# Ledger of designs, part 21: VH-VL binders against q8zy40

Target 1, 190 residues: q8zy40
Amino acid sequence: MIVGVVDYTVGNIGSVLTALKRAGAVPVVVKGVEEAGRVDAVVLPGVGTYEAAYALARQFKEVVLEKPTLAICLGMQLLFESSEEGGGQGLGVFKGRVERIKARKVPNIGWRYTHVVKNSEIIAEGYYYYLHSYGVRWGENEAYTAYIKLEEKYVAAVERGHIIGVQFHPERSGRTGLELIKRFLAVAKR

## First folded at step 5 (VH-VL)

Design R2 (framework fv_regdanvimab)
Fold by ESMFold2-Fast, scan of step 5:
Structure R2 (fold): chain C 190 residues (1-190), chain A 125 residues (1-125), chain B 110 residues (1-110)
Amino acid sequence: as target 1 above (190 residues)
Amino acid sequence: QITLKESGPTLVKPTQTLTLTCSFSGFSLSTSGVGVGWIRQPPGKALEWLALIYWDDDKYHTTSLKTRLTISKDTSKNQVVLTMTNMDPVDTATYYCARIEYYSGWLPYYGMDVWGQGTTVTVSS
Amino acid sequence: ELVLTQPPSVSAAPGQKVTISCSGSSSNIGDNYVSWYQQLPGTAPKLLIYDNNKRPSGIPDRFSGSKSGTSATLGITGLQTGDEADYYCGTWDSSLSAVVFGGGTELTVL
């Protein structure tokens, strides 16, 4: 399975490419919508700044709506309606706003237990690696699949059909992250 | 069977650089979810973690020694190398390498399931 | 620097039970799995417990682990003279991005 990783032209996507290859995919770097049309699934990586990533990512909204999508960290945040980071607008795939997190230490860095509240074929409960200063406050929403607890609860994962967003970095989460990517690929092949 | 073995000098002079090699068999750092760490133990003292490297080249070092420590791997040779600069008599210890596996259902999460026998390094003039 | 606290020593008679505590904070024990290691005199450490309460193959069931909040406990029942060793807890500290060990507990079987 060919998986396109969207290149925001900022940050390093090497760990995402390596994780996809180890999960059994054929990763390809995608810079435009034409290239994205040729792949089986897409990944929106968690690298770069919100402002730089949004301008490029907006062209991929239709691809996200049409193809299996795994959105990581910043990638997940881009799928929401708006962000406090840089006064940013999002793609509006998921309702809600990304806000600066309230935590004992910001950024939220390290391994956090991720509580799964809905049955998921892709998101397993357990520890994942986090690195973020912004997040989506937890609340009642059918798409909200998992949370982490800082001073307040924040969304750890969202799902709607073929679109999966995670606040953590599966590509940096050891075997737990690798197994998540493998499950994503298995579901995407259906 | 999984084995690890430390090698390097047993005597180092103050201010010199120590280079230790961990050679292993029975697993590969091409396998996702595995890593190799270095731990030391001065005579009669507690275990002190130094550094680790994972299959994806992700590296971690203890904060107190971070500027002195370098860790690298050669996946094709099944080796992990630790370098520590500016050695001091207080660095005299037995140095161990050990396998780390994050999330295997039957193996350690941040635990070190197989250890080398250790190599004793004495720092003296 | 130690961020995990263990008692420096414990002792009991053959056949008795001991517990060894390991106290930390939310960034280490609270958020992460705990492992326990046994170090016999003159040997490398050996993994006794991983994932808070699981035993590797070959470790007898008289060794057990548990975790509650920011503390972990190693239990040893049916003590034998061969259990005389130093015992260490270990985990990941999320704020330090580092593996941390306790100071060790010397077990004497009298």
Scores: ipSAE 0.000, ipTM 0.460, lowest interface PAE 16.0, mean pLDDT 86

Design R20 (framework fv_regdanvimab)
Fold by ESMFold2-Fast, scan of step 5:
Structure R20 (fold): chain C 190 residues (1-190), chain A 127 residues (1-127), chain B 110 residues (1-110)
Amino acid sequence: as target 1 above (190 residues)
Amino acid sequence: QITLKESGPTLVKPTQTLTLTCSFSGFSLSTSGVGVGWIRQPPGKALEWLALIYWDDEKYHTTSLKTRLTISKDTSKNQVVLTMTNMDPVDTATYYCARIEYYDSSGWLPYYGMDVWGQGTTVTVSS
Amino acid sequence: ELVLTQPPSVSAAPGQKVTISCSGSSSNIGDNYVSWYQQLPGTAPKLLIYDNNKRPSGIPDRFSGSKSGTSATLGITGLQTGDEADYYCGTWDSSLSAVVFGGGTELTVL
């Protein structure tokens, strides 16, 4: 399976490319929607600032709606309606707003237990690696699949059909993250 | 096969700084998800957690002693070092280092489970 | 000070069953997994139970754990004289960002 990783031209996507390759995919870097239209699935990586990533990711909204999508960290945040970071609009795939997290330490860095509350073929409960200053506050929502507990609960994963968003970094989460990517690929091939 | 061993002074005077080293084998802090913590036990009293350091240098300290404690690692030497300032006779205890366990389905460690412990080193604080 | 409460002592005869309780709050036991440790006299603690109810390799099935709400329980069946030890519960406290232990329970077998 050919998996396009959207290049926001900010930050390093090397770990995402490596993780996809280790999971059995053929990763390719995608810089425009025409390239993204030709791959089997897409990944929105979690690198860079919201403003820079949104400016580039905006063009990929229709690709996300049409193809299996894994959105990581910042990538997941771009799928929501709006963000405090950069004061911008999101792609509006998921309802909710991204806001600065309320936690003893910001950014939220390290391994955190991720509680899964809805059945998922892709998201398994367990420890994942987090690195973020912004997040989506937890609430009752049919797409909200998993949460993390800081001083308040925050969305750890969202799902709707073929679109999967995670706040953590599976590409930096060892075997747990690799298995998640493998499950994403298996489901995407159906 | 996994072993940890504490080393450092067995006697310190009040107001001095204690430095303890945990040397380990059978695992590495270059491995994602691995951590090493320090726990102490005064004679006849309960276990008290002091500090924990993860492979990525993330650190945690008990709230009551956080200003007195530092924890650091030397990944190349397989060592974790705990420093505690302004020692007091009430700090007399056996000090243990321990590894967090590899028991989740992914093979990564839960934060609070200490699966292998060193034998402990006794530190007496007296004049 | 302690944030997890255990009974200070428990006793029973060989072959009997005992339970040791550990009581906390929502920020520790309620929201997190519980571990149990056995400390034989003069030795370092040994992990008995992790993730509320799982046993490490080498721990016999007569040791069991459970959790309900803000309390956890260690169960020991078929007591043996070699079980005479101090037992500690431990967990993560999300409010403190710290590992917390109970006060310990001295088990006497006789």
Scores: ipSAE 0.000, ipTM 0.472, lowest interface PAE 13.8, mean pLDDT 85

Design R21 (framework fv_regdanvimab)
Fold by ESMFold2-Fast, scan of step 5:
Structure R21 (fold): chain C 190 residues (1-190), chain A 127 residues (1-127), chain B 110 residues (1-110)
Amino acid sequence: as target 1 above (190 residues)
Amino acid sequence: QITLKESGPTLVKPTQTLTLTCSFSGFSLSTSGVGVGWIRQPPGKALEWLALIFWDDDEYHTTSLKTRLTISKDTSKNQVVLTMTNMDPVDTATYYCARIEYYDSSGWLPYYGMDVWGQGTTVTVSS
Amino acid sequence: ELVLTQPPSVSAAPGQKVTISCSGSSSNIGDNYVSWYQQLPGTAPKLLIYDNNKRPSGIPDRFSGSKSGTSATLGITGLQTGDEADYYCGTWDSSLSAVVFGGGTELTVL
């Protein structure tokens, strides 16, 4: 299955490409919407700053709405309506605003237990690796699938149809992350 | 505007093979989330689903007729073809093709519904 | 064999309301979205309701749908003579990997 990884031209996507290969996909780097139109599924990686990533990612909104999508960390945040980071606008796929997290230590770095509250074929409860300073506050929302508990609860995963967003980095989460990517690919084949 | 139209023979003899073509416009089977299905309705009876094929070549057939049914698509011609072997008088029916959308109109959720139907073509099986 | 059960007929006078039931199991109505189709005499079916309770563009709000457990209901208010038709429920059956339809309900408007 050919999976396009969107290149924001900022940050290193090598771990995402490696994880996709290990999960059985054929990853390709995607630089524009024409290339994204030729792949079976897309990944919005979690590298770069919000401003730089948004400038490139906004052209892929239609692709996200039309193709199986896995959005990682910053990629998930881009799918919301707006962000405090850089005062930016988001793609508006999910309702809500990305805010600087309220925690004793920021950024939130390390392995955190991810609580799943809604049945998911892709997101399994357990430990994943996190690295972020911004997040979405937990609340009542049909798309909110999982949370982490810092001083407050924050969204760990969101789902709507073929669009999956995760705040953590499955490509850095060992076997647990690899299995998530494998499940994403299996669902995307349908 | 989305339209579908069935074509094929109106009279078929017992034991012969029926081939029906669904020609459509206003959408493409290269678009993800879209498929085309075939449904029949014998005179005075209920709708009976026969087969469908999706944009990704995934296909399904009703269990009772599976060995007799073949469905194929020609994306370049905007056509889906249904073939049914060993026709019998009980297969006399109006045959419809219809568009099926896997994702709802917003692209958010899977949907298993037939949103646009052809006018139907009546096939009579007799000597 | 039908896996979705509808009453064979229903009747009412103009201006009244009617409901048409559709009963199935967990593998069809329970786990999947329900659609409803209207078939006027001599015509192809037309989609009335999708995703349990949504109307396509052009379908008046006199038509409504609902689902509870393994049953679905089509509601029609303010009945008009032009509503006289056969009505079918339909859904996906996960155990059969097949589209299934109900047996149809003939609505007569007196």
Scores: ipSAE 0.000, ipTM 0.441, lowest interface PAE 19.2, mean pLDDT 86

Design R22 (framework fv_regdanvimab)
Fold by ESMFold2-Fast, scan of step 5:
Structure R22 (fold): chain C 190 residues (1-190), chain A 127 residues (1-127), chain B 110 residues (1-110)
Amino acid sequence: as target 1 above (190 residues)
Amino acid sequence: QITLKESGPTLVKPTQTLTLTCSFSGFSLSTSGVGVGWIRQPPGKALEWLALIYWDDDKYHTTSLKTRLTISKDTSKNQVVLTMTNMDPVDTATYYCARIEYYDSSGWLPYYGMDVWGQGTTVTVSS
Amino acid sequence: ELVLTQPPSVSAAPGQKVTISCSGSSSNIGDKYVSWYQQLPGTAPKLLIYDNNKRPSGIPDRFSGSKSGTSATLGITGLQTGDEADYYCGTWDSSLSAVVFGGGTELTVL
């Protein structure tokens, strides 16, 4: 399975490429929408500033809507309608707004227990590694699949059909993250 | 534009350790999706893959020689180093380093062919 | 042990066609893509074919590759004296987590 990783920053996506390779995929870096159109699945990585990431990612909105997609950390946040970070517009795939998290210590760094509230073939309950200052507040939404509890609840995972977003970094979450990527690939092959 | 060149001793005594350096230009191991491998060829015999290292420090070694081989990279110097312990006359060979692309924008394979090779360095193991 | 099997030698006259086979298993050729290398006497190997049937820039179209099941084939048409060389197939073996090469085929132009 060929998986396209959307990014112009080759060094920062090394861990994502390595994790996809270890999960059994064939990862490629895609620089344009034509290249992304030819892959079997797409990853939106969690690196960079919001402004730079939005400018790059917005050209891939139609690919995200058409192909199996795993969006990681900042990648997940780009799928929402707007953000407090970096000027505020998102791709609008999911309803909601990304806001600065309310916590005693920001950024939220470390292993957090991720509570799954809906059956998922991809997202398993357990510990994942987090590193973020912004997030989406938990609420009633058909797509909201998992949450973490800080001082308030925040979205840990969203799903709608072939589009999966996670706030955590599976590529930095050891075996638990690797198994998630493997499940994503298995479902994407269908 | 892309070049690789092997360097190291041309004569090694039995039981000694061989250290070979691959110096390259025209690409960097800070670039995701590239690697460097080592291959040897005894006089008149077939190519034998030894080891490879990718940009992310992911390493692979041939099973028959795994305990004798180490591979490392110095990204700032554009070098990959192969070390092989307990040399024996049977290890006499020409040693090559080669560039490996893990992926490219059109091929998208877990393993790409070895697209650019060094000229090779001949190592003789003799007392 | 060799994991990929090639004939030790093949021969033909100038202008003729030759084929060189490479036989493997489901963990290598059956599952992965095959590369072919040409080694002229006294020189380093040169990549001739990658991804089963693709040519790098500068390789003439009289060289071709194909794959069927667990076997791959290198084809050379319009044979020239300068094609006299050793030819190696290569691929990745998923069970060994290793690069594997065939034993090589010596092509003699009569």
Scores: ipSAE 0.000, ipTM 0.458, lowest interface PAE 18.2, mean pLDDT 85

Design R23 (framework fv_regdanvimab)
Fold by ESMFold2-Fast, scan of step 5:
Structure R23 (fold): chain C 190 residues (1-190), chain A 127 residues (1-127), chain B 110 residues (1-110)
Amino acid sequence: as target 1 above (190 residues)
Amino acid sequence: QITLKESGPTLVKPTQTLTLTCSFSGFSLSTSGVGVGWIRQPPGKALEWLALIYWDDDKYHTTSLKTRLTISKDTSKNQVVLTMTNMDPVDTATYYCARIEYYDSSGWLPYYGMDVWGQGTTVTVSS
Amino acid sequence: ELVLTQPPSVSAAPGQKVTISCSGSSSNIGDHYVSWYQQLPGTAPKLLIYDNNKRPSGIPDRFSGSKSGTSATLGITGLQTGDEADYYCGTWDSSLSAVVFGGGTELTVL
């Protein structure tokens, strides 16, 4: 399966490309919607600031709505309605607002136990690697699939149909992250 | 200085609902990273975890009793309440509440250890 | 049924060393921290070990814990008659979303 990694930020996407190859995909870097139209699935990577990422990512909204999508970290945050980071607008795929997190230390860096509250074929409960200063506060929402517990609960994963967002970095989460990417690819092939 | 104490009826009839209160001092469930759990032990048998509630109102229940168990907290009163419906003689046990810390000593990873326990309250289910 | 397996009993003489095993699976011991509890007759359990191998204040260094793969071990050296008690291991199980305890081990000092 050909998986397009959207290059909407100035940042290193090497770990995402490597993880996709290890999971059995053929990753390609996608810079525009025409290129994204030719791939089987897309990944929105989690590098850069919200403002810079949004400026480039907004052109891909229709691709996200049409194709199997895995959105990572900042990529997940872009799918929401708005963000406190830079006071920015999001793509509005999911309802909610990205806020500065409340935690003992910010940024939230390291392995966190991710609690899954809804049955998911892709998101498995366990430890994943996190690196973020902003997040979506947990609440009642049909798309909210998993959370982490800092001083308050924050969204760890969201799902609606073929669109999956994760706050953590599966490409940095060892075997657990690799298995998540493999499950994403298996579901995307259906 | 941390103490927990269980209170409630010592005798319950079959089919009735049991309500137990855990009253504690020396800590607060307004503080992040802390919770209170309930554990029971039938006479001569092993410890059985029932439920727990964390500072953020996150709740967990043992699968086998989930439909019978409700756990809630009153942070201002330093109390956690466990309710168990449809009591049966096999539910006769000593019921304990215990403090649990979510985070390990570094503040980052959960360890699920129950570090301070109440004395326990014995509940007999009999007609 | 029990998710964590402990021997039902162990015994040794004063001054000896005993080890108590706790066997589980990847969804519990394999992926999570293990705690150990001591229960003297007629009393509430007391935390002996947390985070696999750490002792709370007031627990003597005769008590130690270790974890390897899907198994954990409680070690007691310099065994004393006051150590005669039931010992329980405990951890989180991801597949059950629950705290699980072992069946307990009765330690007799003869």
Scores: ipSAE 0.063, ipTM 0.680, lowest interface PAE 6.7, mean pLDDT 88

Design R24 (framework fv_regdanvimab)
Fold by ESMFold2-Fast, scan of step 5:
Structure R24 (fold): chain C 190 residues (1-190), chain A 127 residues (1-127), chain B 110 residues (1-110)
Amino acid sequence: as target 1 above (190 residues)
Amino acid sequence: QITLKESGPTLVKPTQTLTLTCSFSGFSLSTSGVGVGWIRQPPGKALEWLALIYWDDDKYHTTSLKTRLTISKDTSKNQVVLTMTNMDPVDTATYYCARIEYYDSSGWLPYYGMDVWGQGTTVTVSS
Amino acid sequence: ELVLTQPPSVSAAPGQKVTISCSGSSSNIGERYVSWYQQLPGTAPKLLIYDNNKRPSGIPDRFSGSKSGTSATLGITGLQTGDEADYYCGTWDSSLSAVVFGGGTELTVL
């Protein structure tokens, strides 16, 4: 399966490309919507600044709505309506706002137990690696699949049909992250 | 009680292939979250990781020796086998196998640590 | 070449406290969990600390671990003659795609 990784032109996507290859995909870098239209699935990576990521990612909203999508960290945040980071607009795929994390220590760095509250074919409960200063507050929402507990609860995963967003970095989460990517690919092939 | 034991030749000539077997008890590689790794230690030197294999047959090898190493498991025999080709005197070391496990309290953490080790087997490469 | 640096030796008297450092980089200790291993003379290594600061069952409280930035520290309080051993730190290095170990620290109890 050919998987297009959106290149925000900021940050290193090497670990995402490597993880996709290890999971059995053929990763290709995409910078335009026509390129992304020709791949089997899309990954919005979690690297770069919000401004740079949004500037490129905004053109991919229709691709995200039509193709299997895995959105990682910043990529997940771009799917919401707005963000406090850079005072930015989001793609508006999911309702809600990304806000600065309220915690004793920011950024939230390290392995966090991810509590799954809805059945998912892709998101398994367990530990994943996190690195973020912004997040989405947990609440009652049909799309909210998993949370983490800091001083408050924050969204760890969101799902709606073929669109999967995760706050953590599966490409940095070892075997558990690799297995998530493999499950994403298996579901995407249907 | 969990135990692991290494077995194989103690003397190997240059260019030969080394085959080491790790036999274990007290756990099974059919259990999710469990793996077995191989580590070596040249005399008076640091520990060097070689390879590991998980319950689902997923395999990892150190990049510097990747083309020389194969790792496999036989779940029914409780064994993991390491093969290393083209042996050289620099490969002289004590070779250990060790268990890697993910606990409920630590969850699904990669490279958790090698919590139970075999006694080690010394392999000398000499002409 | 070692990617994790430990002091080659440390010594103290019984009942005292020692610390052993392990220095790495952003691709290993900076982003990954650290384990510590005790190797008594002539024996296999034994897991002493995992996940930076957690003890396996049977490891006494006098052994502790911590991590800050790209460095980790093993602490031993109430030093006993039976603690005389080599101590190794270990973690995963993302740039090498490998488990890496420190060079080891020889603890002598005088």
Scores: ipSAE 0.000, ipTM 0.444, lowest interface PAE 16.5, mean pLDDT 85

Design R25 (framework fv_regdanvimab)
Fold by ESMFold2-Fast, scan of step 5:
Structure R25 (fold): chain C 190 residues (1-190), chain A 127 residues (1-127), chain B 110 residues (1-110)
Amino acid sequence: as target 1 above (190 residues)
Amino acid sequence: QITLKESGPTLVKPTQTLTLTCSFSGFSLSTSGVGVGWIRQPPGKALEWLALIYWDDDKYHTTSLKTRLTISKDTSKNQVVLTMTNMDPVDTATYYCARIEYYDSSGWLPYYGMDVWGQGTTVTVSS
Amino acid sequence: ELVLTQPPSVSAAPGQKVTISCSGSSSNIGDNYVSWYQQLPGTAPKLLIYDNNKRPSGIPDRFSGSKSGTSATLGITGLQTGDEADYYCGTWDYSLSAVVFGGGTELTVL
């Protein structure tokens, strides 16, 4: 399975490419929608600044709506309606706003227990690695699949059909993250 | 600080089952990102990996011996147990257990190896 | 059979430099981190290099690792008599779901 990793031209996607290969995929770097149209699934990586990532990612909205998608950290945040970080506009795939997190320490760095509240074939409950200063506050929403507890609850994962967003970095979450990527690939083949 | 020690019989007859225990201290298999593996080395030959168990009870065995190998852990006792059925003289070797860390300190996905090894226990399968 | 290939032996004089190679494929070295182990006669192996090029605490900087494509190398500078040992490369092979080791290289310091 060929998986396109969107290159925001800002940030290093090496760990995402390596994790996809370890999971059994054939990752390719994509910079435009025509390239993304030729792959089996897409990954929106969690690297770069919000403003730079949004500028490139906005052209991929229709690809995200049409193809199996795994959106990581910043990638997940881009799928919401708006953000307090840079520019403020998102793709609007999910309702909600990304805000600077209210936590004892910012950024939220380290391993956090991720509580799953909705049955998922892809997101398993457990520890994942987080590295972020912005997030989505937890609330009542059919797409919200998992949360973490900081000073307040924040969204850890969202799902709608073939679109999966995670606030954590599976490519940095050891075996647990690798298995999540493998489950994403298995589901994407359906 | 971190130590592992193998224990079990030093002499096994052909067709019998070998049971080896790895007892360790200085770390726990309740910690995410760690595992314990078993490796053997016949006299004068290369290292051969046998099996590995991770903190989440995920298990791996070398393909050629998979039907003969069982690995299990008792997290509360800090022990990992390997069993190998139908022993043969060619299985004569020094058997090691070793700790493996899957995550590096930054949380990236390295398989960076077996960082602390036990002293090894020699198992002879009689003629 | 053998998934990772090492030269069976290498030798050099005290104070010299030596390089030990380890060759594999995309399913092992190509896509995973490589470790190197030193085994002195009659002892258990000791981790010498991990994550391709990092040293555990206590390993002198005379030892270095590198990886390019599907091959890895262990470099040893300022050779000492105490470096005489067997050296093994090791990594994960995702197609086999297995830890794989090289056949080992015997280093002789003459």
Scores: ipSAE 0.000, ipTM 0.478, lowest interface PAE 14.3, mean pLDDT 86

Design R26 (framework fv_regdanvimab)
Fold by ESMFold2-Fast, scan of step 5:
Structure R26 (fold): chain C 190 residues (1-190), chain A 127 residues (1-127), chain B 110 residues (1-110)
Amino acid sequence: as target 1 above (190 residues)
Amino acid sequence: QITLKESGPTLVKPTQTLTLTCSFSGFSLSTSGVGVGWIRQPPGKALEWLALIYWDDDKYHTTSLKTRLTISKDTSKNQVVLTMTNMDPVDTATYYCARIEYYDSSGWLPYYGMDVWGQGTTVTVSS
Amino acid sequence: ELVLTQPPSVSAAPGQKVTISCSGSSSNIGDNYVSWYQQLPGTAPKLLIYDNNKRPSGIPDRFSGSKSGTSATLGITGLQTGDEADYYCGTWDHSLSYVVFGGGTELTVL
């Protein structure tokens, strides 16, 4: 399976590429929609600032709506309507706004137990690695699949059909993250 | 007690590859959240971050040198190795390894800082 | 170009106080914890402050840290000749996914 990793032209996507290879995919770097049209699935990585990532990612909205998509950290946040980070636009795939998190320490860094509240073939309950200063407040929403508990509850995973967003970094979550990526690939092949 | 020590050649010719080893004790890279990073300092200049490796083999490199840098670990030997290709006189510097992430009893410290540093090894790039 | 800006030098007499600034942006100082390092001539850097304002065991209370918005400061009171060193701020930059350092400040005592 050829998986396109969207390159926001900022930060390092090396760990995402390596994790996809370890999961059995053939990752390719994608900078435009024509390249994205040739892949079997896409990954929106969790690297960069919201403003820089949105400037590049906005052209991929149609690809996200049409192809199996795994959106990681910042990538997940781009799928919402807007963000406090830079006061920016989102792709509007999911309802809601990304806000600066309220926690004893910001950024939220480290392993957090991720509580799964809806059936998922891809998102398994357990510990994942988090690294973020912004997040989506937990609430009643059919797409909200998992949460973490800080001073308040925040969305850990969101799903609608073939679109999967995770606040954590599966590429930094050891075996647990690798298994999630493998499940994503297995479902995407259907 | 936690200690780190850098080792490798002190003199490298232009275009050659530099290999440095960080040997450490008092902690393990099998522990979640712990990483070892490399920092360099050219004579009279500021500290410059180079690379980092985490317990799960996740790797990060400074963007300007990414194509020249390779970082790897041997968890069973308590070692982290940095390789830098195509050495140039401007790469003359003291190279440090340091422990970067730290878990405290109060929870994860988002960024404790580089709490334990090796003594540094000076690498001169010259004919 | 530096992403964290420090004054290149500061000076004061023994017993006086000095403040060293470190200025950044939202992706580094704004959203993350700041550390400060002391580098005595010919030695490796030593952690002075972590988590914006906390001291490791063995660091005198003459050293203090603070952070406001996208700027951080290191304060040193009761200056001693042994404090003459280079001081660096450092933090995580979540847009770069690695550590950034300031350009360093040379503290001259006397």
Scores: ipSAE 0.007, ipTM 0.444, lowest interface PAE 12.7, mean pLDDT 85

